# Designs tried in a protein design chat: VHH binders against NADH-ubiquinone oxidoreductase 24 kDa subunit homolog C11E3.12, mitochondrial. Part 15

Target 1, 162 residues: NADH-ubiquinone oxidoreductase 24 kDa subunit homolog C11E3.12, mitochondrial, of Schizosaccharomyces pombe (o13691)
Amino acid sequence: MKPIRFFKPENLQLAKAILARYPLRFQSAALVPLLDLAQRQHGTWIPPTAMYEIASLAGVSIDYVHSLILAYPNDFFWRPKKPRVRICNSWMCQQAAEEQGNSNWDSQCRSVATKYGFDVENTGCLGNCFQGPAMWINDKIYGVNTKEKLVDIMEALTQKKN
Key: E = the ipSAE of ESMFold2; O = the ipSAE of OpenDDE; V2 = 0.75 times the mean of E and O plus 0.25 times the DockQ between their complexes.

## First folded at step 10 (VHH; framework vhh_8cml_1)

Design r1 (from q4 with D31E; at its last look DockQ between E and O 0.61; V2 from the best seeds 0.00; counts 0 for: pae E 3.1 > 2)
Fold by OpenDDE, look of step 10:
Structure r1 (fold): chain B 162 residues (1-162), chain A 122 residues (1-122)
Amino acid sequence: as target 1 above (162 residues)
Amino acid sequence: EVQLVESGGGLVQPGGSLRLSCAASGFTFSEYAMGWFRQAPGQEREFVALITWSGGSTDYEDSAKGRFTISRDNAKNTVYLQMNSLKPEDTGVYFCAASWGLWYDSPSYDYWGQGTQVTVSS
């Protein structure tokens, strides 16, 4: 297997140091801190190159690493440098907002989220129409139909960091 | 060009000892974990020993434990296998291999030597 390089030299040394904390043949136990290291280097999600190198270093299959990430989506799916709100721009979510009495919903949410220090952008369909309007906030998808609910979510996330 | 060159093999009586050496060139030796594999006639290549990048940790197949010792000298780009209390079943071609990571399976290693013959016989 041809190695893929992801870690910068300093982090490669850290990765090896992490692996050294665990017995040989039990290197799979080191995957969580290795994935954390990869996220810190990349700043957000774990790219395939990171998955491959972690698998290669630890002597485990790439499928195993990927499955671990999928098993812990809240931890390894995305780690933002700055909190982020992505508002679904599907016609269905837009209609839901209007039907719920939320005119100019996108603008309202953007204003509120920005006030709380979140980056705001639009995204395609999030597949959560049943609970529309849908929003992708940090690493989770929410149904948000009131500004109060959005504020509650953002305050909860802010308090966890303090 | 990447090269791994094994030496130290030969004919020895049961209970005897051999010390294998593997000289590496063409790549950054200290960035690779090193392993020894062996292949007996008609059998698949099997794992014998593994040593981590700095030499801080080692592991062995069950049959080699207590008898074999893997070590490395990164300044000399060399990995060694000290084999004591050799048995007839230890007979085979011994291969040195380099891996970016800590693997126990042969296909996962990146570079291989040509092998050195070890024969244990009365």
Scores: ipSAE 0.827, ipTM 0.929, lowest interface PAE 0.5, mean pLDDT 89
Fold by ESMFold2, look of step 10:
Structure r1 (fold): chain B 162 residues (1-162), chain A 122 residues (1-122)
Amino acid sequence: as target 1 above (162 residues)
Amino acid sequence: EVQLVESGGGLVQPGGSLRLSCAASGFTFSEYAMGWFRQAPGQEREFVALITWSGGSTDYEDSAKGRFTISRDNAKNTVYLQMNSLKPEDTGVYFCAASWGLWYDSPSYDYWGQGTQVTVSS
């Protein structure tokens, strides 16, 4: 039977390199890094096609792979994870927003992000406080000083292909 | 059409050597791990050796270790089994097989050759 293929060519080579670091009789030790690679390729979760290819490459049952994912529920996800925004609520970022006339900046950002379907969290200093109000959008740092810029970013991110 | 064609089998005296070859076609050879299996009359097909996709790692069943060497040439789409210090117990039909992953059991291999007879007579 024709094998199920998930990994892009470059990631397939990385997967095989990961497996090569472990003894052939203990390839199950490579499953955690393989699952991490698959999740990073797919985005935020591990689809069934990735589970099947990992099982085949490592010479383990699909049930073993699934059980391992379930054993690490905070690290591996078998369903799509909702995208998220982390809004900096440090004093420095609040001051930066006030200096730009946005005393309710946190509320405005939450309203926009929620409207576009993002999970919204608060966070401490992101390391960009000196460039103005900061936030993480899908774990990338943005300095965002206007509602219009935030909307532009959200529209660009929600138009991802598939 | 996927094909695996073994050659190099024959009759040899105990202590002798044979080199088996397996020519592959119809698939991207370098993407597959390769294995050799042996079947004696009235017995199940048993694992002999495997080699990873690039040839970087190999493993053997216990009695073959130190006597047999699996190798591959991805440019020629060929896998080899060098069999030294042959014993009558090595007699059987030797099969070449291809697998997407690193499997030791015959049901998990994707493609099979028709086999080549190796006879070690005493």
Scores: ipSAE 0.241, ipTM 0.676, lowest interface PAE 3.1, mean pLDDT 84
ESMFold2 (binder alone), look of step 10: mean pLDDT 83; pTM 0.838

Design r2 (from q4 with S30D D31Y; at its last look DockQ between E and O 0.02; V2 from the best seeds 0.00; counts 0 for: pae E 11.9 > 2, grease 24.7 > 24.2, placed apart)
Fold by ESMFold2, look of step 10:
Structure r2 (fold): chain B 162 residues (1-162), chain A 122 residues (1-122)
Amino acid sequence: as target 1 above (162 residues)
Amino acid sequence: EVQLVESGGGLVQPGGSLRLSCAASGFTFDYYAMGWFRQAPGQEREFVALITWSGGSTDYEDSAKGRFTISRDNAKNTVYLQMNSLKPEDTGVYFCAASWGLWYDSPSYDYWGQGTQVTVSS
């Protein structure tokens, strides 16, 4: 096959340095650090072009690289990891929204979150009914009472940080 | 842009055979694993078979094992499903799907064909 070009020049040198730490017969031992390097370069996940270049550099099949990614699903991701919001739809949270005059609160929250590029789903009780309506945004639970507060949270979470 | 086009469906008697084809365009075929799914009326799409990017490995749903064979020709950008010993339970619309990962569930596939009808009846 033709050479696959994923790594930036700096990271290709790092990848070769990683491989040089292992005997040529056992360079598959470098796959975990190579996958980590590729994911860090790409952002949140490992694209097919990175998998092919890693397979070529380490002298293993592309199928083996894919199987290794799947063996570490908490560390390596094979698809873009989208930010997500989980909106509590328990009866207590629905009641709290209705008492605050927000009978269509779920629809309002979905509209806002979708505009900011979040995946939106429902979830059961989050244990924060006193802060209702409750949401799990990425890995943190919020009590969100107003559309403006939700927008503020979404803006803070969608700006890139160095 | 991306297109998957199934063909080869039809009406067949129990015990008969059909060969489905799926022609791919608009993406780099070699980068994708391929799968076949079946949908009966009123049901969700159900996994039938998958094949790895190179064709080196395949897997099947339980009832298809020993009867169906998935294969691919990367030079022709085509994936196939050979269906033998067909049963009425195999009736449904068959969809070709592509993903860069190996998945058994339909929501995890990225690209889908329009489907081809397979009907197995007496």
Scores: ipSAE 0.006, ipTM 0.186, lowest interface PAE 11.9, mean pLDDT 78
Fold by OpenDDE, look of step 10:
Structure r2 (fold): chain B 162 residues (1-162), chain A 122 residues (1-122)
Amino acid sequence: as target 1 above (162 residues)
Amino acid sequence: EVQLVESGGGLVQPGGSLRLSCAASGFTFDYYAMGWFRQAPGQEREFVALITWSGGSTDYEDSAKGRFTISRDNAKNTVYLQMNSLKPEDTGVYFCAASWGLWYDSPSYDYWGQGTQVTVSS
């Protein structure tokens, strides 16, 4: 049976390039960036096909890849039902939103994100106050100061999946 | 049909040299890492050498280090094993193998050649 491959050709090349940065017997060190690449390709979570592909490429067990994902539960969404937006609840981000004329910022963002099928949560400080208000969307942290920017991000993420 | 065909094996005296070749066909050659394995009589197949997809990196078993060199020519769909300073303990059937990834164990390789006999004897 021909194994199922996950990476599209351009990403397969990138994956190999990533692996090339590490010694042959230490390819496990490349798993985090490979998982990131896979997550980006898929758009939200890392499917089993990606796990198998990464394991196969790096020469490690699928169990090892899975364990690594479990070690980063918030970074690599294993099987989320929906893409995710996490809104920073720090007082600095809240203040930034208010100063920018965005009253009830959390509610506004939730309304917008829900329309795009995202699961919305609050999170602690993301350490991105200089670009506040900060949001953690899927695998990246963003500075989002307008609803329009939020929409642009979500649309971009949705298009990548198609 | 996938084929790996080894050549270059034979009888050589201790201290001698051989160059093995493996011609690949039936699959996208540069999508696979290539390896050499060997099997002595009554022993398990063992890893000898590995070369990455582009040939940018190589690795060897300890006994082969400094004596063997694996290389590949993707334009010719061929992988090579230059064996210098051969010893009697190097005697065995040498197999060329292709792997999607970077593996050191035999079961993880996808395609195998029929093998070529290497005999080192005085």
Scores: ipSAE 0.794, ipTM 0.917, lowest interface PAE 0.5, mean pLDDT 89
ESMFold2 (binder alone), look of step 10: mean pLDDT 82; pTM 0.826

Design r3 (from q4 with T52V; at its last look DockQ between E and O 0.68; V2 from the best seeds 0.00; counts 0 for: pae E 3.0 > 2)
Fold by ESMFold2, look of step 10:
Structure r3 (fold): chain B 162 residues (1-162), chain A 122 residues (1-122)
Amino acid sequence: as target 1 above (162 residues)
Amino acid sequence: EVQLVESGGGLVQPGGSLRLSCAASGFTFSDYAMGWFRQAPGQEREFVALIVWSGGSTDYEDSAKGRFTISRDNAKNTVYLQMNSLKPEDTGVYFCAASWGLWYDSPSYDYWGQGTQVTVSS
């Protein structure tokens, strides 16, 4: 009830604007956009301070906020996750890699990503097969067709630039 | 340091009107939602009205709808309650309160005024 401030000033104003779109007494309908905003501000997950501020702003219980996060486990995360790469193994991506001479592309990608500290797994179509080969790196889909391009992406995604 | 000071209360006949004011200091007024609560003798503080941070949205307890209007002036750090068509059951001490968020229950409000008496009597 006492303020626990998580949102940056500009995001606090956005949060209030989101809440203003909904009838009073139905502020719970605004929680999904607020959780998304909090996760985007924090990076990859929603810390407890964000949960408490959202509950306070919207006039809902912290239990309700927590339950909503758990109801959408593929969208909202309540603790940090290790960085990961999901390599598309669709037919289109396999064909694109082979046409570029990368017959062991999966192995090359795994080697590079592991060196930079990423967990690596396979996935089905990511909706980027026409730009194949495709992969999901953390929260963004990339079309990656050379080892050099993958290294450039991994360097850009690590927190230390030099 | 934080102060909420109500004014505008008094004795009025049934059907009459009063305008309450609440002047705020010691905090960033525009960051807070504002509410009015009423406490009748022998009763707990009851929600009357709520206004969002910018003044764009309001809500009222059922009996107050159509008779009371909450408004705010963020440039003057003041919230108002216009009370029309007053009834004897509106009698009580009216409190101004501030909350970080959009709350309807009195324990959830952060700052409180001293209250102003409103008496509706023939």
Scores: ipSAE 0.317, ipTM 0.719, lowest interface PAE 3.0, mean pLDDT 84
Fold by OpenDDE, look of step 10:
Structure r3 (fold): chain B 162 residues (1-162), chain A 122 residues (1-122)
Amino acid sequence: as target 1 above (162 residues)
Amino acid sequence: EVQLVESGGGLVQPGGSLRLSCAASGFTFSDYAMGWFRQAPGQEREFVALIVWSGGSTDYEDSAKGRFTISRDNAKNTVYLQMNSLKPEDTGVYFCAASWGLWYDSPSYDYWGQGTQVTVSS
């Protein structure tokens, strides 16, 4: 089967240039920048065609590429069509919100984030209880304990796109 | 039609040299990494050498290191294998192959030549 091509000609050249920076037989080290290139081309998530193309070029299995993506969700899962806020639903974060005087924290955050055009979801434990409540916003994890802080983060992210 | 045509094989004495050529047609040569494989009688096809798209990097099987040199001329759509200090163990059919990516395993290559016989014997 002819390999499915994903990269535009210009990006294919860039991909090859990236691979050239690494010794042969160590091309797996080039996968992260290749995945980044793929995300930039697609504009959002990494499609299977991109995974296959990257695997093919680098001489690694598609399963390996996929596993790498899964291993780095903050890098490769966060680029949906809309910016994204994922609120930690762990009992610790929920308790923290309550203790901080934030009743109905999820609802408050959802309302605020939606106003700024963000897609809002709940997620499992983000492992950031020290700064709870934790939120995964786009490609980073934040400690957010006030609505004002959430607004500041979202405004900053919106301004960067303009 | 995709074609890879090997040439330059033959009979040579131990310690001798051969230069294999592979002429490619029917595809964009520069878009493919090129490799040489060999198959001895009763053995599996094995990797010998790989050259990347631009020709800037190469790799070899351990037994070929220091003796074999893979090169390519993209303007001529040709890949070469210079074989020096040949040994009887180097006897086999040598295949030229093209791959979209950088692979060391035979099944991952897209196009293959028919092969050229190399015989090293006293």
Scores: ipSAE 0.786, ipTM 0.911, lowest interface PAE 0.5, mean pLDDT 89
ESMFold2 (binder alone), look of step 10: mean pLDDT 84; pTM 0.844

Design r4 (from q4 with G35A; at its last look DockQ between E and O 0.56; V2 from the best seeds 0.00; counts 0 for: pae E 2.4 > 2)
Fold by OpenDDE, look of step 10:
Structure r4 (fold): chain B 162 residues (1-162), chain A 122 residues (1-122)
Amino acid sequence: as target 1 above (162 residues)
Amino acid sequence: EVQLVESGGGLVQPGGSLRLSCAASGFTFSDYAMAWFRQAPGQEREFVALITWSGGSTDYEDSAKGRFTISRDNAKNTVYLQMNSLKPEDTGVYFCAASWGLWYDSPSYDYWGQGTQVTVSS
């Protein structure tokens, strides 16, 4: 197969430097920092082109790289440039919000999240109806049924960056 | 056109030495890790030696350790295999190969030479 290139020239050099820190035949140990490098370049998730490039450079299977990403979803699934809240727009979550006494829940959450500097958007069903309303905040899915809980989550995330 | 051209093979007695060369053209040599493989009659192609892009690291199959040395000159687009203390079991066709990454299996290599015959016999 023709290799797919992902890293820009500068990052390719960095990738090779990372690999040089590990013995040959143990290059799989370098995958974590390589994936981090890929995320920094892309800015968010790790695309398939990055996975292939990393696999190719390190001499490991693409399946192995993919499995590693899946094993650490909180680390490699998505790295936001800016904090982000994605509010589930499923009918079930909407109903849950209403039943819990939260009228105009989407608007309320948007207002609060924006105040804390988060990007806000809607998303499809997050599959977390049991704890609805569901929200995808940065790299994790939460059940959020009060504005206070949303604030607590956002404050905790902000404090970790400072 | 990508080319890898091996040279330096031949007939040698047990205990003798050979130095193989592989001249590369048609691609950016320094962007590729280089390796030597060999294939004995009736056997599968097997890994012999690997050298990283800058030549900073090398690795060998167990049978080659202590006897063979892989090196490269990126200015000359050439990879070498110094073979000392040769044995009859070292007999085979030796191939030069190029890969974007660090692989030990032959299917993962991108470019191949035509090979050079090495025969170790009394």
Scores: ipSAE 0.793, ipTM 0.914, lowest interface PAE 0.5, mean pLDDT 89
Fold by ESMFold2, look of step 10:
Structure r4 (fold): chain B 162 residues (1-162), chain A 122 residues (1-122)
Amino acid sequence: as target 1 above (162 residues)
Amino acid sequence: EVQLVESGGGLVQPGGSLRLSCAASGFTFSDYAMAWFRQAPGQEREFVALITWSGGSTDYEDSAKGRFTISRDNAKNTVYLQMNSLKPEDTGVYFCAASWGLWYDSPSYDYWGQGTQVTVSS
């Protein structure tokens, strides 16, 4: 038999090494690091195949694995996480955009980001307004003053050309 | 074709010793945790011993602790059960089993041997 398996070979060895740190009757203590490893391998979330393999490796019920994911909603996700752009709408960033000739900069940024599947929000000052209009894309702050630069960033983050 | 073949069973006096062997083929042995279960007539199979993929950790049912030792040789695709200080209640058919993970219940095991008889007569 060849059951569906989630972990790549190197990560399977890491998973087994994690489990080895805990007594065999208390393998549930290893679930948090195993879930983290699975999420890192998959990208931004933990698919059902990972949940089942973790449950199998650790000798715990799938219900327990699922309950643990739900207990850590800020750390573990059971569905694809939608990427996010937060555009600075401070007066300083608005002025910087107008000085660059981008009086409709918010609209341009929303159009581009939405095309790449990002949720778009506004935010207050990010402390980067002197480098041009600022935005927070996922977990990083950018000074972005051209549509071309924004497209370059979006393509790099999504692996898609537009 | 996956096969697990037990050997080393037999008749011993109380207080005696036996070493069971289980030869594995048809799968990547080092990827699987291994266990021994035993079954007396009219009883369900019960957990005896478990060993991790590399052999780094082991666990036993309560009455086997201190008397039985599970070990594995991944180069020979073989798992062993050294049984010392045998008691009449140890009598039964001993099964070798393989699982992807670290399970204590028989339904969770993927592959099973045919068993070897161990009889401890008073």
Scores: ipSAE 0.412, ipTM 0.783, lowest interface PAE 2.4, mean pLDDT 85
ESMFold2 (binder alone), look of step 10: mean pLDDT 83; pTM 0.840

Design r5 (from q4 with A98K; at its last look DockQ between E and O 0.16; V2 from the best seeds 0.00; counts 0 for: pae E 16.6 > 2, placed apart)
Fold by ESMFold2, look of step 10:
Structure r5 (fold): chain B 162 residues (1-162), chain A 122 residues (1-122)
Amino acid sequence: as target 1 above (162 residues)
Amino acid sequence: EVQLVESGGGLVQPGGSLRLSCAASGFTFSDYAMGWFRQAPGQEREFVALITWSGGSTDYEDSAKGRFTISRDNAKNTVYLQMNSLKPEDTGVYFCAKSWGLWYDSPSYDYWGQGTQVTVSS
């Protein structure tokens, strides 16, 4: 079989290390960590080339890999999806926004994100929320305390597609 | 760059026929399964027909079986949808789609045409 190359060299080493944690008869148990690694490398979804390399590395069929992705539809994506922003609505983040003078921070963030074409959701605590308002934009967590910084992030993310 | 260009749509009376074509470029056409989808006014895009890379297997949505035939010509990089016994509920924009997989017959698609309008009116 000719393996399709998807993983960068450093991520291929991580993928091999993940597989080494499982006995040969249970290497299919490595699929979820491998899919997570592939999605993080590619950005927001898992392309066919990644599916083929994962199937080859783990010794399973491509159909099995695809069915596993479908079993986790809120976590793994086999097609690009509309970009999204998840705004922390914990009381700690709301308090931090008020202390920084942003009493309508959730509404301001929602307005900006929707103007850039992002789906907007709320989420619970993302970690140390007392360090400032937090939000999850696609696959990264940001501390965002100004509208200007949010606009800069949105412009950078939408311009990468050009 | 992958391009899919549909043609052959139009206005027909119930019971009529149309033949849709989809000209493909920018990829090795014979390696991929192809599909047709339709979008009726006010509805989501829905599966109509699928053909495997060699043309050896086809599949259809239930209402299309016996009325529609999907085919392909790998020498001309073209997929067709022959639509017979058309009904008003067949009205919509028909899209050609390319599968994403190598050596697959699964209906997973990553590129779409711009669509061709089919209108069936009494």
Scores: ipSAE 0.000, ipTM 0.087, lowest interface PAE 16.6, mean pLDDT 75
Fold by OpenDDE, look of step 10:
Structure r5 (fold): chain B 162 residues (1-162), chain A 122 residues (1-122)
Amino acid sequence: as target 1 above (162 residues)
Amino acid sequence: EVQLVESGGGLVQPGGSLRLSCAASGFTFSDYAMGWFRQAPGQEREFVALITWSGGSTDYEDSAKGRFTISRDNAKNTVYLQMNSLKPEDTGVYFCAKSWGLWYDSPSYDYWGQGTQVTVSS
């Protein structure tokens, strides 16, 4: 059964722009950025409605879209059990946290994120020192320098899921 | 009413094989992904394998990879689990499950069969 349209009008335009970057015979190469777009719209994972629409837009089978998601399980969560926070463990981000008055930042963030049902991990440098401390939350990298901001992000994502 | 009926379970020696079947009814079978789960005594139900609605894509838990194969016949409204090189740790009740999407988590599947017992023992 073909699902209802997934992309918002503005994102549909973005999707078409993405597709326009590729020749017609290579539209399948656009799947990764399309999946990213879908994941961002949803907030965490890629629902079947998005998969079907992406398949349709790119002129590929739904199975091919599924297979691609399966090939990148850590990047495209099609239905993760829990949302994920990955805290940058780079020296620069750690220094940023300390300079901002956030001692034991990792511990603080872990405590907060766990309360909201997020899985919390540390990750290598996210290359976002300008906005440090950096965090990779679900499908997006954030600059998070307060617990309040972290809470806002997590609440927003939780609301999208429910 | 959605119905899922598993069959094919039984007692088998380590290294042996079984083929599980799940007969589906009460919905358009070819529109939905299907999965297999298993539950060992005293443990939580765990994901084993899933297959897309057309059968074009599959995935497995790590322990099942290379040994188990999920497949389906949409003309027969049946999903299968071919289990080779069975081990004692594969012992448990195996459940067929229906899902409108592709997920690894049990709560994302909305209908379940009664299960079929698989026992691997020497």
Scores: ipSAE 0.006, ipTM 0.275, lowest interface PAE 9.8, mean pLDDT 84
ESMFold2 (binder alone), look of step 10: mean pLDDT 81; pTM 0.818

Design r6 (from q4 with D105E; at its last look DockQ between E and O 0.67; V2 from the best seeds 0.00; counts 0 for: pae E 2.4 > 2)
Fold by ESMFold2, look of step 10:
Order: C-alpha cells, then structure tokens, then sequence
Structure r6 (fold): chain B 162 residues (1-162), chain A 122 residues (1-122)
C-alpha cells in the first residue's frame, strides 16, 4: 500500500527544500517549518495525514511530531479552529453603545455572530475605545457601533447573507 | 511493478575496489531517497549509505566514510556505490533500497532490490 501523502506538489518541493537546509542526521530541526507549511496548506490546523507525511519525510517518529505540536499549542493546532469574535467590555465601549441607544449591544452582537458560526467572548480594552464599541474579529480589531456594520463585516468574512 | 536490480558485485581481494549499480523502474525515481544496505550471513541488514532525492547530500555508516561513495543519476534511474579499500568485514549481500523520506533504518524503506554478493577474501 502507498504511504499517506498530504502535501500538494509545489509544497512537497518546498518541504524537501526545507529539509535540504539541515544536516541529514539532524532533520528533526526542520520540523517547525514543515509543520507551519502543512498548517498553511490545510488552512488553520494540521491534520493527521500531514503529521504522518512530515514524520516520513524527515525520518522521525510520529510520536516526536505529536510531541512538538503539543509543545507549541499557541502556534500549531491539530483540530479545526472555530472563528471568534471578542467584544470589548470596557466602560468607554459600553458608553459608546449606549450613545447609539443600544444597551443590549452585547446580546445583539452575539446573536448576529452566532448565526454566522462565530464563538463570542468578552475581552478587556483593545486600545480602540475611541472608535466606538471595539471587537476583535479573528485577527483584526474593529470599531463597530451598528448592527448593519457588523452584518456587513460578517458577510464579508464568511461570504454569507443574513 | 517497482523493480530495483543491483549489479557489480563479485569476489575481490582486500584493498580492492568494486562499483555497484542499481537500476530502478516502475516508480518516479527522483521522488525517492536511495540507500545501500549490506547483510552478512546470520546478521541483520545494516545501513551503508544514503543519498537525497536530488543527490545534493549523502551520508554513510562510520566504517564506510572515506572509502565508499554513493551517487545517483536521475536521468538514468540509477544509483551507484563506489567501494574502495575493501576489507573482509565488508563481505555480504548489498541491497539497493528506496524510501519516500530520509531514513537510516531498513524497516522504513519502501522498495528493495534482490541484492548482489560482495566477497572480500584474501
């Protein structure tokens, strides 16, 4: 039976080029860039097929690859990452929502974001309080003071209509 | 059908030289790292030499360093082992093997030849 293969052809070439930068008896040093390449190819996480191919290419045990992923939990993920909205609950952001007449802003944001498949959390000040209610949507901080703006952002990020 | 066919073995006196060849077919040769292993009677196959997919890097077991040279010609689908300064301890069946990755141990190699006998005897 054929070995498990994960990398697309161009990324397999890159993986082999990464391995070529290290001495043959120290190929384990290439694992971090290989895991990063695999995660970028797959999207947001590293599937088991990628782990097995990396172990095979580098000549290391699958247990070593698993241990490395577990040692860097902020950098490597072995399961799909759910998209997230973090809503600033600072006093200034609460006042900005009340200025818009919307003291239930947190509830409205949760309702909208949940319908688009996001987890919703609260967070402290994000340093954007002067732009109105602030939230972190995936990697970017937004000043969002209307439901319409939030829907526009969610549609753009998910390519869905509400 | 994958096939690896070794040739170039024989009987040689200590201090002599042999050049082993391994012709590959049935797979994309340049996608695989190649290795040579040897096996004396009653012993396990032991690693001799490894060459990367492109031939850009090589490695050897300690006793082969400075005496053996692994090379490959991807246009001819062939891997070679030049064996110089041969010793009686080099006696055994020499196997060509192919692996997806950069492995030093025989169970991790995917394809194997039938072997060619090398005998170094005074």
Amino acid sequence: as target 1 above (162 residues)
Amino acid sequence: EVQLVESGGGLVQPGGSLRLSCAASGFTFSDYAMGWFRQAPGQEREFVALITWSGGSTDYEDSAKGRFTISRDNAKNTVYLQMNSLKPEDTGVYFCAASWGLWYESPSYDYWGQGTQVTVSS
Scores: ipSAE 0.426, ipTM 0.785, lowest interface PAE 2.4, mean pLDDT 85
Fold by OpenDDE, look of step 10:
Structure r6 (fold): chain B 162 residues (1-162), chain A 122 residues (1-122)
Amino acid sequence: as target 1 above (162 residues)
Amino acid sequence: EVQLVESGGGLVQPGGSLRLSCAASGFTFSDYAMGWFRQAPGQEREFVALITWSGGSTDYEDSAKGRFTISRDNAKNTVYLQMNSLKPEDTGVYFCAASWGLWYESPSYDYWGQGTQVTVSS
């Protein structure tokens, strides 16, 4: 297979420098910082080209790299340039919102989050139905059943950056 | 055209030494890690040694440790394998190979030489 290149020249050098910190037979230990580097370059998620490049450089299987990403979805699925709210669009979470007295929950949350400067989108099932409605905010999954709780989370995140 | 050309092989007695060279052309040599592999008659190709892009780190198969030394000169686009204390079991065709990354498996290497014969015999 012809190698796919992802890193720009400067980052390729950084990647090699990262790899140099680890013994040759333990290059898998370098995957986390390499994935971080890839996220910083891309700005958000880690594309398949980055996964392949990292696997190729480190001498590990692409499946291993992919498995690592899947094992830590909150870390490697997203590196926000600005804060982000992803609202679970599963029927169960939607039902939970309605049962809790939150009509038009998506719209309410979108309005509130946008006011605080967050990007807002919907996502598939987050697997957190027990605490539904579920939301993926930046690098963590929350159960959010009131607008007040959403505001508290967003304010806390905003204060940390200031 | 990408080329890897091995040299330095030959017949040597047990306990003797050989220095293999591999001259690379047709690609950016310093962008690739370099490896040596060998293949004995009727056997699969096996890993011998690996050197990183800048030459900062090296690794060897267990049987080669302490006897073989891999090195490279990026200014000359050449990788070397110094083989000391040679044994009959070291007999085989030695291949130079280039890889974008740090691999121990032969299928992961991108470019290969034609190989040079090394024979260790009394």
Scores: ipSAE 0.810, ipTM 0.921, lowest interface PAE 0.5, mean pLDDT 89
ESMFold2 (binder alone), look of step 10: mean pLDDT 82; pTM 0.831

